# Miniprotein binders against a7ua95r516to809, part 4

Target 1, 294 residues: a7ua95r516to809
Amino acid sequence: ASLSLLSISDLVPDLQFIFFWMSNAIEILYFIQQKSPAYMQTIELMDDKAGSKESLLSATISANEEAMTILEEVIMYTFQQCVYYITKTLYVVLPGLLDCNPFGTEPSSEQCRRAAGVCVCAVCVMPEAVRRVVSVFQTTSDLLQQYQVHSEIQSQMFAYLFFFTNVSLFNQLIDKGPARGWFQRSRVLQIQASVKILLDWAKGAGHNHLAQKFFAKFCSTVTILASPPQQLSQMSWKALCAEHPSLKPVQLHRILTQYQLMAELGPLPIWQPSSEDEAYIYRTVDLLESFENH

## First folded at step 5 (miniprotein)

Design yb2
Fold by ESMFold2, look of step 5:
Structure yb2 (fold): chain B 294 residues (1-294), chain A 85 residues (1-85)
Amino acid sequence: as target 1 above (294 residues)
Amino acid sequence: DTSEELRKRILELLIEALRLMAEALRLAREGNPEEAEELLKRAIELMTEALDIARELGDPYLIEFAELLLEAVEKLIERLERELS
C-alpha cells in the first residue's frame, strides 16, 4: 500500500503531463531552429524604403534568442522532473534484483505446454523483481514514443537511467553484499541471470550501446564474481584491469577479496596489484560511486 | 514602416506568450493549476492577436510560428482541464 505511491503506474499521469510539455517545447524549438535562418534571409531582401530593415532583423534575432532560451529552460526543467520521478521508482525496485531467484518455479510455462502445446515465450517466466525494473524502463520508453520526444532527448534520458541503475546496484552490492550474502556463487549466478534479462530488454529496445556503456561497472563486477576459480586464478592483476577498465583499483581489490573468501581459496592473496595500483587499493573514498559522476 | 512595426509587434506578442507558457508550467508543477490555466488563457489571447496580424501581413513564417504556439497552448489547456475535473 505505501509502496504504491512510488510505483511507475501511479506516476504515469504526472509523467504524461511532463512529457507533453517537454514534447511541445521541443517541437517549437525545432521550428525556430529550422525556419528562422531562412526568414532572416527574406528580411534582408525586403524593400527598405524607411531604412527599417536592420531594426526588424535585430528584433527578430533578439526574439529568437529569447524564445530559444525560454524553450531550452522548459525542456531542461521537464527533463529533470522526469528523471527525478523515474529514478525515485527505480530506487525502490532495484534492490530486489540482488535478492531475487530467477531460477524459480515455472508454472506458466507448464500450463502453456498443457493447454496449447507451445509455450508463450520467456516473458511469462520473468521474475517479479526483474519485471518491476523492466516495467519502469518500458513505461518510460512507451511514454517517450507516445509523445514523440526527439531521439536525442530519449537517448540522454536512458543514458541517465542506466547510469543511475548501475551506480545503485554497484553501491548496494559492494556496501551490503558481505552482510547479505550476495557474494556467494549461487547468489552471483542468480544476479547475473537477472541482469542478463535487463540487458536483453535494453538491446531489444534499441539501447544496447547505452547499456553497454553505462552498466559496465556493475556488469564487470558480476562477471568477475561469476567466473570459475580455475579461470580467474590464472589471470593476473594487469589482465583483470585491462579486461575491466571501468573498475577502480580499490573496487577490483574489494571484489577479488570477496571472491577469494567465498570461493574458500585460502587467506594468501592470489592477485598482486601492480606497484602503481598498490597505493590505491585501500582508498575507501573511491570505493562507492557517486550519482554526481555523470 | 508600418509593416515592420506590425512584425515587431507579432514577435513581442509571441515572446510574451512563451513567457506565460513557461510560468504556467512551473505553477502547475507547484500545485497551482488554476493559476497555470489563467496564464495559458492569456497566452492564447496574445497568440490569437499575433496570428490575426500575421495573416493580414501575409507573412508565412510568422503565421506558422503563431499557429504552432496557439496549437501547443490549446492542447496544454485541454490537458490541464482534464486534470482539474
Scores: ipSAE 0.728, ipTM 0.934, lowest interface PAE 0.7, mean pLDDT 85
Fold by OpenDDE base, fold request of step 9:
Structure yb2 (fold): chain B 294 residues (1-294), chain A 85 residues (1-85)
Amino acid sequence: as target 1 above (294 residues)
Amino acid sequence: DTSEELRKRILELLIEALRLMAEALRLAREGNPEEAEELLKRAIELMTEALDIARELGDPYLIEFAELLLEAVEKLIERLERELS
């Protein structure tokens, strides 16, 4: 099946199976973690019958450790499977976020499944391209809640998904942005508005801290590009580095160079990298983000 | 003591059942749901034996552990059967 036709709804049955297995494994692991210490204490209080108590205690410790190891492997495997399927869906819908015009009055054709009529909920008023991205995250959230997955695992899932989204959007913007006109101020403002809608959703879903952390690089890039020339031309390299610490020197230099070309600005001495950063601005290998370091 | 040996046997049965459950997941994801179901059925046999021994001993932890595993595996079998129908 062509990746282009894969919707998150098509993956729901497979994801449900994986989340079901994950939830069961977490429940069993939690039981062992909560109840095994008291059981071991009970064994320790038993009358010693020729060293049989010590043997039982040792066997119990070993069995609990093995059980926890098996369950942790199942949880990790199911986690990776979920991430794999969800990120495939994100990969398909994320490019649309860079091309959408959130200021357009296109009525959302997708009626909210909850309303018999025109729903004016936050999701229903979103631009279609933004809604498709939000739908992936919302479906993930709904499944995690449906199967009562532990909050820590939910946080790790969203951390990875936001990381993936940031890397994907950042790399696309840096690599294809100049050629596609995404560095034009009007287009940047559209991207900024679209990302704000996504961040507002993440805030409403209780993931504000994670969203702010993991979208920092993409948001910093968009913020710089959205800045008026009069304002940005007054900011030194050092000030920009301090304001946007998520950007590597090579990334900031690339953004400023493309901004200068787009805005038809002459060379700005104030944007000259420091002597300390000068060696780093030529590290083109560090320009794009990697998916491997998560 | 025969009771301590029985507790060890219960633990062995439950651990083997967990191994079968983990392998069943891999088989199901590899496109062998029928083989996965057979492993889960075998896991039920082991868990049932463990539960019976635990009840005879009156060990509340081992009873609860065996019951929890049985509930989990029964739900998994039900899910696999729905996918095979």
Scores: ipSAE 0.761, ipTM 0.934, lowest interface PAE 0.6, mean pLDDT 90
Fold by OpenDDE base, fold request of step 9:
Structure yb2 (fold): chain B 294 residues (1-294), chain A 85 residues (1-85)
Amino acid sequence: as target 1 above (294 residues)
Amino acid sequence: DTSEELRKRILELLIEALRLMAEALRLAREGNPEEAEELLKRAIELMTEALDIARELGDPYLIEFAELLLEAVEKLIERLERELS
């Protein structure tokens, strides 16, 4: 099947297998971490028979370290596999979020898989494009809960997924936005509403802090673009930098330049970058976010 | 001390079993679930030997460790069998 047709539901069997391995490895690792210190203390209290105690202690330390290393490798491997599959699905559905009109009354034709019958849950009332994105996150959450994956790993998973989503949406908006009319105020307001639905879901799922942190750049961009010209034209470069610290100077400059073009504003001296930032606004390499170094 | 040497042997067996489990995962993900199952069966043999020695020694930590690994491998085999059916 072409990657374009891959739904998160198609990946569920593979993800279930991976999460199962992950969960088992975490359980074993947790056992060693919790129980091995007491066992080593027990060895330390044993009668010393000509250095045999020290030898056993050394062997136990080495064995525990090796076991934990193996388990950590399994956990890391399974984590990477999960991320790989989930991000592929996100890659397919995320562009639809930018094109979504959430104010349209088109009923979602897809029934919530959680309920037999007409479901009125928050997901079912979402615009289809938003629902598809939320479905990926919800499925991930459900699987993590189903296999009782440790909360730290869950947090890391969502952190990465939100990071990926932010990078993807931000880059698409910056790169394709002008050409697709996404910088038009009406379209920006649609994007803002769609993202709000996603953020509200994340809040409801207990990931509010992570969502706010990792979506900051995209949200800042959308907030600037959604601002009325009368309001934004009164804000200085310095004020905008301070209000939107997640944006690099080159990014802010690009956003303001495109906003100026869209709003047919003349040159605004108050948006002139500081002398300190002047060198950085031309660093086009820093314009788009990298998927690397998370 | 014979008891200390036996404890070392138990740990060696359990570590080797973990190595086999890790390799089995890779094989399963590479599309070789049958070979993965064989490694898991071998891991069970090692863990069973470890458990038997641990029980003879009466070492509660090593018993619990071996039992936990056995349970994990049994669940993994069951899961693999379901995927193959």
Scores: ipSAE 0.764, ipTM 0.935, lowest interface PAE 0.6, mean pLDDT 90
Fold by ESMFold2, fold request of step 9:
Structure yb2 (fold): chain B 294 residues (1-294), chain A 85 residues (1-85)
Amino acid sequence: as target 1 above (294 residues)
Amino acid sequence: DTSEELRKRILELLIEALRLMAEALRLAREGNPEEAEELLKRAIELMTEALDIARELGDPYLIEFAELLLEAVEKLIERLERELS
């Protein structure tokens, strides 16, 4: 059975329409912000023979305020529409990151990456699954630049797209990881390499700070899972919580449980939760993240 | 009609046209592009009247405001008509 093939390319005409509305609203809003103060001064200099200058001034202020409100609502609505369609595409393509082999058809050394903590092999190939995700981000960036969307709005859009990516990848790893074998050592290293490609894209696109902030939960999870047993077994629960503040107690507990199974380790006393966290490690309602944080 | 009353009339026309433009966006995205086009045609009528009055007054701010709005709505209608063809 074929999966939904909603590609970002299929959405470009709709996204262009939405960005066109957004861009026009931004231009008009900018005009009002830049020109209205001088116009108000012009009104104050008008001849007040009929005694109606204050009425015009008040009407002008009210009209400008209403116009800016309407335009800001258009910008917000178009932003939400863009995010909706782009995240539908991301939802379809993101699961492939967890299954793909970024070392592709060419020899690559996972030991080189393990020893250095980063991929050092020049023969790493961007797998199709990673390319599909990068294509969504790149197409979005190109459209934002094409329509000269203000940098603050561009940052807000990528903040949400990275947030969505993080939640999607984290939830799938936690929920489907045991059945799919994603906690096995070789698979974790492949996932880490795939995420590195996304982080490199974000850095090259000028979004490094946003990616660091909004990928934190998924990156923390992969970092823990990729840690050698000798290193990780030396870290207490308190130290792990401090190093990975994005992880809730139930999430950290689940990650460590899966790590113990993968590494064939028994329970470790050093990983015993603090007394204040102990009440929360069994709250499975808190295990998966919500997409509804606005 | 006083110069100040005409300026207030221009502002009223432009704000109503903006309201129609915003509603037309929602209609177009909700799958009602023919209704969206009708609202944009009404917005053009309001903006054209506002521009004519602003030009007779020689008010540069209101002329530029009306011209920006009219150009934006004309581009939006042109885009919608291509999709409806």
Scores: ipSAE 0.728, ipTM 0.937, lowest interface PAE 0.7, mean pLDDT 85
Fold by OpenDDE base, fold request of step 9:
Structure yb2 (fold): chain B 294 residues (1-294), chain A 85 residues (1-85)
Amino acid sequence: as target 1 above (294 residues)
Amino acid sequence: DTSEELRKRILELLIEALRLMAEALRLAREGNPEEAEELLKRAIELMTEALDIARELGDPYLIEFAELLLEAVEKLIERLERELS
């Protein structure tokens, strides 16, 4: 199937299979971790018959280590597979979030209409572009809960998904934003509202801390761009760096430069990078976020 | 001691069963679910043998371990069979 047609719903069967395997592996791993120490103690209390006890203990340790290694590999593999499929779906739907007008009368999503009633739930009232993104996260959450995946693995998965989302949105905004008019105040306010809906969902889903942490760069960028010129022009480079520590100097400089162009502001000495940051603003390699650094 | 050797044998069987399960996952994901199912069936054989020996020895840990693996692999087979139908 072309990536463009891939919905999270289409991936549910595959994801269910993977999550099922992951859940079973986690359960077995947990069993070994919880029960093997007591078993080894039991072996240690056995009558020593000519070194047989030590041999059994050694064999048990080795077997447990090997079992745990195999299970950890399965868990890691299944985790990677889940992330791979989910991020592919996100890749398709995330651009729509930047183009979304949440203040417009977008027709209610067709999917909620198939349920016999006009659902007025928070998800059903979301703009379609936002709803599609939320649906990916919600489906992921539902599957994780359905298969009773360990909370740590759930947290790691959402951390990565939020990271991926932030990187994707940030990079798109920085790279394509000027050309697409996303740096215009009206468009920025739309983006800000759309992201707020997503963050509110994440808060409601119990992932507030993770969302705040991993969306920091994108949120900072949107916050700066949403700021009135009268307000932002009063903020020094140093103040902006301090308020938006998630942004690299090159990123902040790029944002401010594009803001200045969009707002038709003359050169603002107050936005001049510090002598310490001056070398870093030319590091264009650091402008876009990497998907590898999480 | 024959009992210690039997415990080692149980562990060997269970580890081999886990290897088969891990390989079955790979095969299933690579589009070879039939081969994956065969590996899981082989894993069941190993786990059953392990469980039988563990029960004979009366080793509660090894019994529980073998039972847990057996339950897991049975669920996996059931899931694969549903996907193949």
Scores: ipSAE 0.754, ipTM 0.933, lowest interface PAE 0.6, mean pLDDT 90

Design yb2
Fold by ESMFold2, fold request of step 9:
Structure yb2 (fold): chain B 294 residues (1-294), chain A 85 residues (1-85)
Amino acid sequence: as target 1 above (294 residues)
Amino acid sequence: DTSEELRKRILELLIEALRLMAEALRLAREGNPEEAEELLKRAIELMTEALDIARELGDPYLIEFAELLLEAVEKLIERLERELS
């Protein structure tokens, strides 16, 4: 629980404790959900004690509803605590994705490939920044499996982690990208390759649908920025909005403005916003995403 | 105590034990594991009484409910005791 902890490995004992409580609460909640309806039907079919069975039925309904409420609150509390620790780690490691180079002859990648032989697609052949993010996701996945957390809760956990990742990367790119040179085409292609590695991890882990949904804004941004000028200049504002519905008008406008600057293009009439969108392209309150909109 | 009154008593005991379990979690996370353990020991007492009554009645649902809760709390106490060593 120390705020100085930066590695997911240092947080594992705390996460194990929290998941242990969560898994016990889930088991009890599942029992009530599966058995309570039949029990209440059994009470309704009792004929020996008219009036008394109505009192018992009422008490049983009230008790089961209160028990489920208590257990759901425990599950939510433990979920929030897990998310808190995991996202603090993600916050520290995610910025490195925007600066790393997944191409070329990195010494660590070359040495790892030569030593590993057959294991060319393993984590050890990834850029260090990508490996750090994947390690957070993989450690989370391993803990969820270890404690037999129900698949729906696992999906909700990764939905939030992917949402957090998307918001963090998008906001940093938009806010810091001009000063850091992240809109340069070679840099965008490197970012695209790094995101591809994350998406491949999510697919292999069984979370492809969640990653497609919750990375959509950042992926759309990178897809637009990575597009060749000849191809992108043929797409109207309306077509870009339709292809990238996750982007707000102010966000699409900012992305196209940065693209135009770095590609050294003059103003393009085809990128003029529709009249209905024109009112929104200067709403700076909508430019950056909130971590609370999940 | 009629059969229905005993079943309502069992439910009241199990719900209070659940409240104690939930409070114990928050205490353990706030750095009060000894108080958390004390609440879990009280929850075991309530769950044991509930289980004894449920077994006397032969109510399969309440027996399973009480057994599940008692097992869960016993595991939680054992986990807390490991951390207190």
Scores: ipSAE 0.730, ipTM 0.939, lowest interface PAE 0.7, mean pLDDT 85

